# Miniprotein binders against q9h3h3, part 152

Target 1, 235 residues: q9h3h3
Amino acid sequence: EDGFTAEHLAAEAMAADMDPWLVFDARTTPATELDAWLAKYPPSQVTRYGDPGSPNSEPVGWIAVYGQGYSPNSGDVQGLQAAWEALQTSGRPITPGTLRQLAITHHVLSGKWLMHLAPGFKLDHAWAGIARAVVEGQLQVAKVSPRAKEGGRQVICVYTDDFTDRLGVLEADSAIRAAGIKCLLTYKPDVYTYLGIYRANRWHLCPTLYESRFQLGGSARGSRVLDRANNVELT
Key: E = the ipSAE of ESMFold2; O = the ipSAE of OpenDDE; V2 = 0.75 times the mean of E and O plus 0.25 times the DockQ between their complexes.

## First folded at step 9 (miniprotein)

Design WC5
Fold by ESMFold2-Fast, scan of step 9:
Structure WC5 (fold): chain B 235 residues (1-235), chain A 85 residues (1-85)
Amino acid sequence: as target 1 above (235 residues)
Amino acid sequence: DRELLIRRFERLVREAEELLRRAEEALKRGDLETAEELIIYALLKLKLAAWIAEELGDPELLRRVEELVRRAERLLEEVERLKRE
């Protein structure tokens, strides 16, 4: 449910980056307008390619909320892609460590927590919680996919500035949980997305770095974050 | 970067304090599920704050975290007591 679907939806989400986005930008828009904006554009009703019966008549690639302190930095993606081609041609081993080094060298450091939910009230409620956390300053930026023509699950992406900053990744996890999110989360660095590292990649790499599970009650209560590459619990 | 770690510590502690305040209000309203969730969220932030305090080697910062953890644990015990009623 979460593993295979997560990789598929991430690939579809990348295709949407070139289409227009619906954005609530807290840097220029008063926070008091957020609730009305969320009511106007619930992600379960916004259609990928537009429909007169939906909130949008034109295509929408993503629905996004930018925090007040958000300062985008995509790094040197062109340099990353050139280095990646050279690495593949060199015959050197392709490992998580090699990809991490390429990302650092080219300043492609952002990453994201992913959650996949079916269209409906629970998705809209989860997105509203994330959006409020962004506007209130607990998270920096987030986006959610619109409803696809096929009617599959939708993805919420919550970004962090630097995937090599483990504390920052864990701080984002705690903020997502504090927003009321209880579902499975996986963390993917954007370098993996740019280089096409998804499920069933030719290098047999795990497509995500971290996994977060949450439960209330019992002896194992709270958030548990696993480093998937090393099979080590971080929390 | 020591200065960055101190700022991150203060933010986590401030957020945990607000979560515990909201948990106390939920408990007063008899909303035990919301109170429990907020306490758990506060404990997650306090765990990260404790790691920062340990890295900084500052006993005063660690003591501040320990005080809030004890407060959170007392609130959680209260929630569990009321559930048994």
Scores: ipSAE 0.269, ipTM 0.721, lowest interface PAE 4.2, mean pLDDT 85

Design WC6
Fold by ESMFold2-Fast, scan of step 9:
Structure WC6 (fold): chain B 235 residues (1-235), chain A 85 residues (1-85)
Amino acid sequence: as target 1 above (235 residues)
Amino acid sequence: DREELIRRFERLVREAEELLRRAEEALKRGDLETAEELIIYALLKLKLAAWIAEYLGDPELLRRVEELVRRAERLLEEVERLKRE
């Protein structure tokens, strides 16, 4: 059931956000300390609810790295939620365009590139590359989920400040690819997360705006980005 | 906004030039892995700059990007050569 699935995902996201985070904050911590911090907290070993045998004995919601210039701006989330309730009551069509307009009106513009990887060396290596890019200033902020009790893939989220700024979204994609990441990436605006737009939503909306695929042609390094909402190839 | 695109083009080109300068320094000290990573990143930035130049229909901006792409490709060939040694 759509409602059941969306509510479950929203509840899990809320719990993770409210639990403690392991943070490397480049605004207050020297970059030279990053490698030791990454070795201490590899995401494949950090457990969601704590385990005396892991790096953490207490629950961890997210493992995050904040860049030197990171300045969080969530926009007017309360105004967005009120407008969303009004929109649902109005009977107006709920489309990518109407959600985009709500986000712009309430300045809820941030979004994120998502990658899902199995626990293991490849996840830890990918996260280390992303974390270095954040600390070096090529990306603004990123986080990775800890290992779930039941197992399954973990997610790395790489944030941009404005999902309507296509060049900014593409620049983040380039930095992710430069860090050695070759897997499928999808981009989701935070407005969709706040409003509970996940896979199998009741409005049948695609839950992602952009998709990035790495393509290798000879010795060339390539990244192919598709605008899912408009079905237009950007690169 | 044409002016905003030109501003972003100039920033991407400047960032690519700095990455290539750092790549040359890495090559001088024998750090081939870092040099390769920096060159690839410069090429990705140059691809976005080329997109802006093409959208604006400006052949001079495109020539500037293509010159830097050729420089990046020559450095990448040097990395490959040094790896063989």
Scores: ipSAE 0.293, ipTM 0.691, lowest interface PAE 3.8, mean pLDDT 86

Design WC7
Fold by ESMFold2-Fast, scan of step 9:
Structure WC7 (fold): chain B 235 residues (1-235), chain A 85 residues (1-85)
Amino acid sequence: as target 1 above (235 residues)
Amino acid sequence: DREELIRRFERLVREAEELLRRAEEALKRGDLEEAEELIIYALMKLKLAAWIAEELGDPELLRRVEELVRRAERLLEEVERLKRE
């Protein structure tokens, strides 16, 4: 999960947004139906472009679960992009603080914890845990990529409403860990995604704000979150 | 600001207390893995509550968190003891 891989994954995510999604919407569907839905659509078996032998014959961009209280708010993405273009044209320095202010001004505040897993039981088990946490109200919304035709890792994205609310970001991390997830997690604000900022960018910005690692053994067990921008351990 | 932080603190503390209660019940049933996971989750919530207490500059709130942390640590020690049979 380096520069080229991050760029490739971002391009894939953008393309996937255009295709149909498989959604379990807890706002309109009883929680008791979740286990059957998860059994019908395990992410390791759902194919990106459809396959007669898979659960889907047609393309699927994302598999998603919406929580009971989920209220989508993408903010003013077009206003953000216009302001970004103006900022670049102005020659003014582009810094994390400047992007944070653009995001706040245009209410583009969502962000997400990301985990990358190979297709198989571990991925399906992790997704099931995340989906249950969403339906039970511990997380707001999540999605997972289908299996790519080329093969490779799949990504689970767990969203939070406001990347500037550090406590909220950390609460989501704790809920992900409580769901049984022990792999590496990285947190990215959607503003970086909308502006096309990847690992190797001309502005030398780190697109990842936080990293979470789960420590086993010793008295330091549990989640350890690093603030990547300031290189400070938070938990 | 302050009122919202106090509400978040009280929520995190309540959630941690409930997780510890569930961990005690899991221990009584011999579900050591479940007990350990619940204790770790409670400790994660308590760490966030401690941050809020520090931000608010309230020693009493921090003391409440520290008492629950000690209780969680005692339960975790009991899990380790039971694992040894």
Scores: ipSAE 0.393, ipTM 0.744, lowest interface PAE 2.9, mean pLDDT 86

Design WC8
Fold by ESMFold2-Fast, scan of step 9:
Structure WC8 (fold): chain B 235 residues (1-235), chain A 85 residues (1-85)
Amino acid sequence: as target 1 above (235 residues)
Amino acid sequence: DREELIRRFERLVREAEELLRRAEEALKRGDLETAEELIIYALMKLTLAAWIAEELGDPELLRRVEELVRRAERLLEEVERLKRE
């Protein structure tokens, strides 16, 4: 279960990244065109491998919105991979701390808030809110998976530039909540994605660094963010 | 980096002020649920702004946050009052 599932998720992620993306790029496209683009490509209707009944006849790996200030920086992924191989061979413990240091050394700093939603109105509404926040400059970049053939949940990824910047991670959480998102969120650094650390991993690492829950009613209101590795409440 | 923290503080305060302005407009329309939601979002941003003010050790920045928190709390009390009716 554990090893197979992790390998499958890593293979799926790689395939999606390699396939074409549907992109609304606010660096070159006026913000006024966003609503029409969202209506043309609702994530619940865009199919992973294309279908005559969907908006796309060709495969789509991701549906993405780039903010006006978006400047991609993946860091030194090749150096990260080489260092990871060396770390595994060294016999040293593999912990969140050693992975954090590896990521810092190779400038692989980006991370993302994740939300998983079933195909339908709630997914499309959540994505529209996130996309508007990106185009308006409250978030930097986001993407959402197309609908899989199996009909499983889809994922919205909202990126931050530096997972070691705790305040920046929390600012993104606040912006997501302000966009109307109320579901459970988890935060994952891209270094974990590049190294294949998913729910099932051989090192028994928690695959996410933070968890965000939202309460609107009652005496406790607002976002509650937990540092999952240390089991410490941040908000 | 002091300059970076000040820019982040000003952005959070600006965002909180806009959320509170929208909350007041929702309240005028009788949309209590939207008003409550916007006030809570503003308070979340103000919490982060307070952390920055404390890190900078600047009592004037903290005072600005406290003033906006008081404004948000007054609006939330008004929402709660109207919901009881």
Scores: ipSAE 0.444, ipTM 0.804, lowest interface PAE 2.7, mean pLDDT 87

Design WC9
Fold by ESMFold2-Fast, scan of step 9:
Structure WC9 (fold): chain B 235 residues (1-235), chain A 85 residues (1-85)
Amino acid sequence: as target 1 above (235 residues)
Amino acid sequence: DREELIRRFERLVREAEELLRRAEEALKRGDLETAEELIIYALLKLKMAAWIAEELGDPELLRRVEELVRRAERLLEEVERLKRE
C-alpha cells in the first residue's frame, strides 16, 4: 500500500508462507466434510497471529483448499531469482517481455486471480463459494488470508498453472464468476511475487496482467476481462 | 499446441452443454437464480471456445459454438421472462 516498500511486502508474504496453514485437502478428505470445515474456519474470524477468542490460538498464515487433482509445481524459483539479479546487473531493458521469458525459462508459471474483501459475511460467503468450486473440480487450488490484527481487507487467491496460458486464466475467471463472485478480480503471475515486484516498482511494470469486472444488464452479460499488459480487451 | 487447443475446445463445449442441461433442469423446478448462473457460466465457456476456434481458423468449430450460444441465449430469455412474472 502507500508507505510500504517491496522489502516489507516480501517479508510479510514470506512470514505468511512459513506460518502454519489451515488446509482442506480434497485429495485425502471427502467433499462431504467441506461445509463443516468452512463453518469452523470462516476467514473473517480466523486471526493471523492467534487469539483465544477466535477459531485459532496459534498463528495461521493462510487458509487453503486443495482440489482433488491439484499437483503443486512452483518451478525453479532459485534459478529465477539468480537470473533476475543477473538481468538487473546486465543493463538490459527490464520489461514485461523479459520477465515473461525468465518465468518461462525457469518454469515459474503459476499465477492467481486476486479479490480483496472486507472482513465479514461477504468475504466468508465468497470464500465458501470458491472452496466449493475447488472441491467440485472447477478450480485447482485457492487460499484466503486470515484476519490481520490491524484490520483491513483480506485477499482470496485462486491459482492457475500457467499465466501464459490465456485460455486457462479465462477458464478460472469463468469458474470464479460461476461461484457467485461479482467483485473486481485482478490476475498476477507468481513470478512478480517471487521477484518482489508490487504496485509501485521502479521499472513501472504493472504486476497485474488481467482485470475482470462483472457486468449485468447489457446485451453482453457476464465477465469483462482486460489484458492490462497489452491493453487488449479479451471478453 | 494445436492438438491441445482442440482438446480444450472439445472440453469447453462439453462442459457448456452439461451446464445448459443443468440450467434447463433448474428452470423446470423453478430455480431461476441457479438457472441464470449456470447459463452465464456456459456462455463464458463458449466465449473461450470461440476464442480457440478463431485461433484455429476453423469455421466448423465456430459454427458449433454459435449454435450453443443461441441455445444459451434462448434459455436466458426464458429466465428473464419468468422473473418478470
Scores: ipSAE 0.000, ipTM 0.305, lowest interface PAE 13.4, mean pLDDT 83

## First folded at step 10 (miniprotein)

Design QC1 (at its last look DockQ between E and O 0.80; V2 from the best seeds 0.81)
Fold by OpenDDE base, look of step 10:
Structure QC1 (fold): chain B 235 residues (1-235), chain A 105 residues (1-105)
Amino acid sequence: as target 1 above (235 residues)
Amino acid sequence: TEDEVRELFEKLIKLFERAMKRVEELLKKAEEAAKNGDTETAEKYLEEAKWLAIKARIIIYILKELAEETGNEEFKRMAEEAKRIIEEAKKRLKEVEEKVKEARS
C-alpha cells in the first residue's frame, strides 16, 4: 500500500471515529440476539452516510462487537502524545524500540489485526465469523468499516490488549483463522496510530509489526506469522 | 500527485476544524453542567472532549508529516496554526477540568 493510501485510509478512519457506531455489546445483550443483529446490519449493506435503502438512515462510523471481557482501557494516550512531541523536539534518535518504550511507559499497549475485503458476501461472512468469536470469548473486540459510496475495500479490525504479548497476538491470529478467514492479515499497534505514524514516515518506522499469511494444511494455526521488524517467522 | 496531496491535506484540515469545534462545544457543555452541580454530566462531556483533542492531535501529526514530505510552505504554516489551536484547547481543557473538580468537591 502506497504511503499516500495509508494516510487517506487514516483520514477516513478518523472521520468514521467521529460518527456514531453500531455496536453489539455482549456484556449487555444476550448472545442469542447476535444472529438477528448480524442479519439486520450486514457490513456490505450498512452505508457510511446512511444512504437511502440502507439498513441505517444515519451516518455510521463503525460496526463493532464487544466481548464479555472487553474493557475500554486505552492507557494514557494524552501523556503518550506529550512525550512523543517532547522526544521530537529533543532531536534524539527515534527507533521502533523508542515507540515500544513509550507505549509501555504510558500503558498504550493495544493493537489490532487488520484485514481488507471487498464488499459482499465474503465480507459479511468473515464479519459474522469474527463477531461470533468475540461473543464466544475467543476475541475481545472487533470492528468493521461500513460500505463507502465509492465502494472500495472494507476493513475489519480485531483488537488485542497487548502488542508486546506475542502469544496473545498469535492467539488472536489463530482465532481469526478458525473463523474461516484466509486473507492477508497485518498487525498494527495503536501507539503508531495515536502518534500519526503511517507508512513512509520520516523516521522510517514500520507500523506493521506482524504479517499473517494463510497456509493450506500443516500449521496448527492455519497461518504463517512473520515478524516484520526482524524478518523472522514466528510460527 | 501534488493535487492528491493537497486534497488530502484539505480533508485533514476540515476534519481538524470539525473536531476542534466539537471540543469547544463539549467544553461549554461541561462548564454549564458543572455550574449546575451536575458533575457526572460535566465529566462525561470533558472525557469526550479529551478524546476528540487526542484525535485532533493525530491529525496535526499527519499534517506535519505531509508538510515536511512535500516541502510546501503553505502546508507548514497551516500545520503550525493547527498546532497553536490545539495547544490553546489543551489549556482550556485544563481549566474546565479544574472547574469540574471544584464542583465535585
Scores: ipSAE 0.819, ipTM 0.914, lowest interface PAE 0.5, mean pLDDT 92
Fold by ESMFold2, look of step 10:
Structure QC1 (fold): chain B 235 residues (1-235), chain A 105 residues (1-105)
Amino acid sequence: as target 1 above (235 residues)
Amino acid sequence: TEDEVRELFEKLIKLFERAMKRVEELLKKAEEAAKNGDTETAEKYLEEAKWLAIKARIIIYILKELAEETGNEEFKRMAEEAKRIIEEAKKRLKEVEEKVKEARS
């Protein structure tokens, strides 16, 4: 792979953003319908473009679940983008502190825990656990990618509303672990996504802010969380 | 290779064009709804157009970085043309936003 793998993934995610989504919205749909919906649309069987034999006949970009208390708050993303462009033209240095300050100033504080799983029972089971946690109120909103034709890894995104609220981010990690998720989790603030900044960027910024590793019998949260920016353990 | 990067760049350009086409369609719908006095529908279309413009700008950021990494001057010119297009759309978006505000009050 060359230095453009992240850009390929970004392109696919953006195409998916623009295609129809399959959404279970707890604000308008009774919670008792969740299990049937999960059984009808397992992420390992929902195909990106509606392949024959799929539960979906049309393209699906994302499968999502919105919690009953979900209240979107993306902040001033347009202002963020404008300030970013001005900063690059200014000749001033771009550092991790710069990105953090831009996000705070423009109130673009959301972020997400990410997990990557191969298609199959493990993915579908993980998604079902996350979806139930969202509907039950332990998590606010989550989405999962559909199955690609090539059968590559799929991603589950679990959103939090403020990456600077360390307690809130750790509570979301704990809720994910309580749903039975044991794989590696990485946390990415949305500011990096909105500015098109990925792992192989020319500023050497680290878009992954936290990593969470499951620790059997270690802590009450069941995980060990590392702050990637400062290389220190939070737990 | 250059061929693989060119394929990615062309995919991103098509995504940008798709996004901008939808932005124009949504802005027309917002204007129409505002003229009919349906300001809630107009605001919904306007909000969707704003989000698509945000995504289109992300595409431009990626295009510019790809052009810089490869040193390809054709890619640089295409990224700058995309930038010009979205700057014009930004002016249109502000114009429609003002029309929606006038219809409300």
Scores: ipSAE 0.810, ipTM 0.906, lowest interface PAE 0.7, mean pLDDT 89
ESMFold2 (binder alone), look of step 10: mean pLDDT 83; pTM 0.799

Design QC2 (at its last look DockQ between E and O 0.84; V2 from the best seeds 0.83)
Fold by ESMFold2, look of step 10:
Structure QC2 (fold): chain B 235 residues (1-235), chain A 105 residues (1-105)
Amino acid sequence: as target 1 above (235 residues)
Amino acid sequence: TEDEVRKLFEKLIKLFERAMKRVEELLKKAEEAAKNGDTETAEKYLEEAKWLAIKARIIIYILKELAEETGNEEFKRMAEEARRIIEEAQKRLKEVEEKVKEARS
């Protein structure tokens, strides 16, 4: 398709990881301060490099919210990477089962729901809803990219702690939808990110595990979640 | 195309260099904090350095795949040089980690 679009985005994301973040940490900051913080730092107005007229004067890589129950445990990522390197020199086949087993063995189980939105009211409203869900405890951790120098879609990442826990991943999807978000969501386990595996990879692995689509109708609303590997609806 | 891959490769190399420069800065800060008896701060700098080393390895994985996809021998040599740099940094990281552990006791 586009060749290396995912790798370019990955490079930009890794650069953003290395710049300062704007963080609302519910573990140390009262929930009553959230609305003021959201008004001060809407993702459509926070600029990547601190443009004049921005609420930020210095570069911002990410805007993030940590829930009260957030306890970071990324697992044994160093061991995961070492095992991956050993497998590549072994000549053994690499399959989706290989990645799942590596993730389980090294306890690198986190993943994220992703949504892409253009700058503006819809993005800021979606982020505010997600941030409130995190502070209220329905979600644990989320981040959103700031406004880039050249216009373009921004990304909201909503993390879950175990991609093998299908119920937990679906609960996060439900919490996102309860926040009023109706756009397409895709779910990607972090194991693929830590091993540098994107769409254009030689093993033909698919880093997107699930896809969630908001459904409409005369019945109660809900989401339709598709397992991308098996083309099977989970909901 | 070769030109498109070269632009991406150069971007990744610059990012790798930025990450490794920061790893070196953090390791110096960790050593200094340990000398001052502040092992809590030293451990925080070490943790940040470990995460940057993880990111640097991701970059190397992407560089390696780009080099293999193109068959470009210069790209292969550059990816291998980056791998040598991260391997040396990992040795340095373990050395500093041991110094911090000794200072803790």
Scores: ipSAE 0.818, ipTM 0.907, lowest interface PAE 0.6, mean pLDDT 89
Fold by OpenDDE base, look of step 10:
Structure QC2 (fold): chain B 235 residues (1-235), chain A 105 residues (1-105)
Amino acid sequence: as target 1 above (235 residues)
Amino acid sequence: TEDEVRKLFEKLIKLFERAMKRVEELLKKAEEAAKNGDTETAEKYLEEAKWLAIKARIIIYILKELAEETGNEEFKRMAEEARRIIEEAQKRLKEVEEKVKEARS
């Protein structure tokens, strides 16, 4: 990640979070409608600001799919932030373990696999695969960024409920790989996002816990998952 | 580059201002709904305001980090100002929350 790229992406994500989302909710919409919805709103064509000729006339922050088992539980994010601020003022050492404990204490345990893809057919195909996996119950929730004016990479986020559950994180990786996605994946707990921790920070905290690389003919998962904190392969 | 950092900082400030403006609007709407006995609508606006306040705090954390990394005193001042704004808004949010609770009882 070049220089302040992470902070730029964070700023764009924050801006996107303030705009309306295009959502397919499998809890309220029949799965049979997914293909029509995907065809109507391909991520490579949906524009961030509703450009003329795009499928959307209004700004779109994210395109999302909610699975049948999806329940929005963000935990006590306000309490987490307050505790974080108090910790900073205390002068106590801050470690990855500290953040993990804060996350557990405040029940802020969600995380996401991230993939960055260039706009186009490959992105739309990857998104369609993920969306199907969500609707089929292999994944709980996913979102993709719309096309930006600058034509930069779009991000797909696939969420898990608990970043401390290694099996759940690995299962999500397997589901992503089963959907035909071969690019690099990184896993980031939401606690790091909520605390504004990105790239190189004053505490030297790495917000990426796991990295998944596609492997041909390898493990049943079709990937190698690296624990970035310990530099150990989990698969 | 310094220019790139400045542009990012300014972008974040604008996002913060937009978020905080919306928080204030939502809190006013929540108060009005509570006064009218529409507690459901009041709670909806309050929850949206809380979420935006969370996002505003994230922005402040990034601003603070950028200010410290660059050592830019102007950025430090701006980050601290944003911190003061969110703390005031948090107090206001708590006040509105109590009003909504009172209206529900």
Scores: ipSAE 0.833, ipTM 0.919, lowest interface PAE 0.5, mean pLDDT 92
ESMFold2 (binder alone), look of step 10: mean pLDDT 84; pTM 0.807

Design QC3 (at its last fold request DockQ between E and O 0.79; V2 from the best seeds 0.82)
Fold by ESMFold2, look of step 10:
Structure QC3 (fold): chain B 235 residues (1-235), chain A 105 residues (1-105)
Amino acid sequence: as target 1 above (235 residues)
Amino acid sequence: TEDEVRKLFEKLIKLFERAMKRVEELLKKAEEAAKNGDTETAEKYLEEAKWLAIKARIIIYILKELAEQTGNEEFKRMAEEAKRIIEEAQKRLKEVEEKVKEARS
């Protein structure tokens, strides 16, 4: 309504970041416990603020699964932010290449595939498939938002460690599809999140780097992945 | 629609204030842990404070963009005050980091 829908969502996500998370950490928890955990905490039933009748009595910001090989490396985000501020006062042009170079220089290379689903069985099924893929090692880390009192779509984020590694990003897309996910996926490098850059930005940067669409038909199964920056199909 | 942007701006200011309150709490805990010789706990609190400062800067970037796109002078002043607050917290963060290093010596 006001043209800042992404910023409203970002505010909610940042509030969620600061609240407690429900985490299945395969590095310290046996994989055989995953199915019970998923049954106890379906994302359509876990409430943001601990509503009566929900599995959680306390607020939950995110529900997350960490794979056995998950080794977080966010890079030099503080240095990234400092360089961004200096760049804006320098008078130098800001382009997609500028953002890519900042991310590379500071090793802030992570990004995520995003999917938005309404609360219900489809969301819970998609999350369970993603969580299993993480614990089995096909994916490294994922999170899903809990159900908010006002309703609306929930989001699943599936992270990759290097948005410049196109093969790695495509492999993550394939792993998501192998888990039975057929909805539209969009990919956003974390550099845009750390710099507060959303669709309504004065530089006309596009924070969505890739789109993935599932297609069925004979032997032509799988994703069609579009590079939004260059308007070229990668598949 | 101008009222909707103002509501978003006010929500972001509240989030910034929440983050900065937590940063101050964590820095006090880091100093106390270091004073007691528990440098591992001090470093944990310090790392959490650093991440909250990163998040607070993201909020400031969004506030500045909102102020710029609306042309609202009050929003501009509030965003600049938030930046002054985070810059002062960053100096304090560096001071506490130095104290934690000294405790390891």
Scores: ipSAE 0.845, ipTM 0.921, lowest interface PAE 0.5, mean pLDDT 89
Fold by OpenDDE base, look of step 10:
Structure QC3 (fold): chain B 235 residues (1-235), chain A 105 residues (1-105)
Amino acid sequence: as target 1 above (235 residues)
Amino acid sequence: TEDEVRKLFEKLIKLFERAMKRVEELLKKAEEAAKNGDTETAEKYLEEAKWLAIKARIIIYILKELAEQTGNEEFKRMAEEAKRIIEEAQKRLKEVEEKVKEARS
């Protein structure tokens, strides 16, 4: 990933977060309506700015699916940011352990598996599989970026409640693989996002904790998950 | 490239300005709702404002990182200015939160 690509993607994500979302909420909408909703709003056709001929006439930041167990608890993100700023001013060493402790202290524990896919049938199919897994309770919440004017890859984000819960992170990977997704996955805690920490930061912090590679045969999970911090395979 | 970094920086500044403008609007609406005794509406606007302020802070962190990595003094100044703006907005957020609490009570 060239130089500031991560920061560019971050800026786009932040812009998208400010625009309206297309949401299927399984808590309020019957699961039987999911297929019609997916057909109405395929991610490859939903446009970021509501282009003529798209399913959406208005700008859409994200397409999201909320599961029955979804709770929008983000913890104390404001407190986290204040503590982070104080830490920077203190001149104390900043390590991955420091960020983990900050996240725990402020209860900002959410993270996400990320996958990047080209627009088209494969993306829409992958999204449909994820959306079903969310509605069926195998996953809690997921979102996908709409199609950009310039094209490029779209991102699917599958969230977990606690990046420190290794088992929960691995279970989400398994559910994603069970949905038929074979691409590379990377797991990023939201704490890194909230603190503006991307690749090539001054502290040499890696925001990617885990990497999942699809494995043909053998593993019960259908993937190999690498802990990037320790360079150890977890599965 | 330097040009690409500049474009990114400018994009982030525009996003920051948009976020902060919306924060100010939401805070005004929250204050008005609180004055009218509509504490529920006031709290809704306040929570939205808080979330946008969080996003604005993320932008500042990215701006600071870009400024540091490039060593560009103009970018440093702009990032510092953005920091001052968000700090002022944070004070205003606290003031509005207190007013909403008073109106609830």
Scores: ipSAE 0.846, ipTM 0.924, lowest interface PAE 0.5, mean pLDDT 92
ESMFold2 (binder alone), look of step 10: mean pLDDT 84; pTM 0.808
ESMFold2, fold request of step 13: ipSAE 0.821, 0.827, 0.828; ipTM 0.907, 0.911, 0.911
ESMFold2 (binder alone), fold request of step 13: mean pLDDT 84, 84, 84; pTM 0.805, 0.809, 0.808
OpenDDE base, fold request of step 13: ipSAE 0.839, 0.838, 0.838; ipTM 0.921, 0.920, 0.920

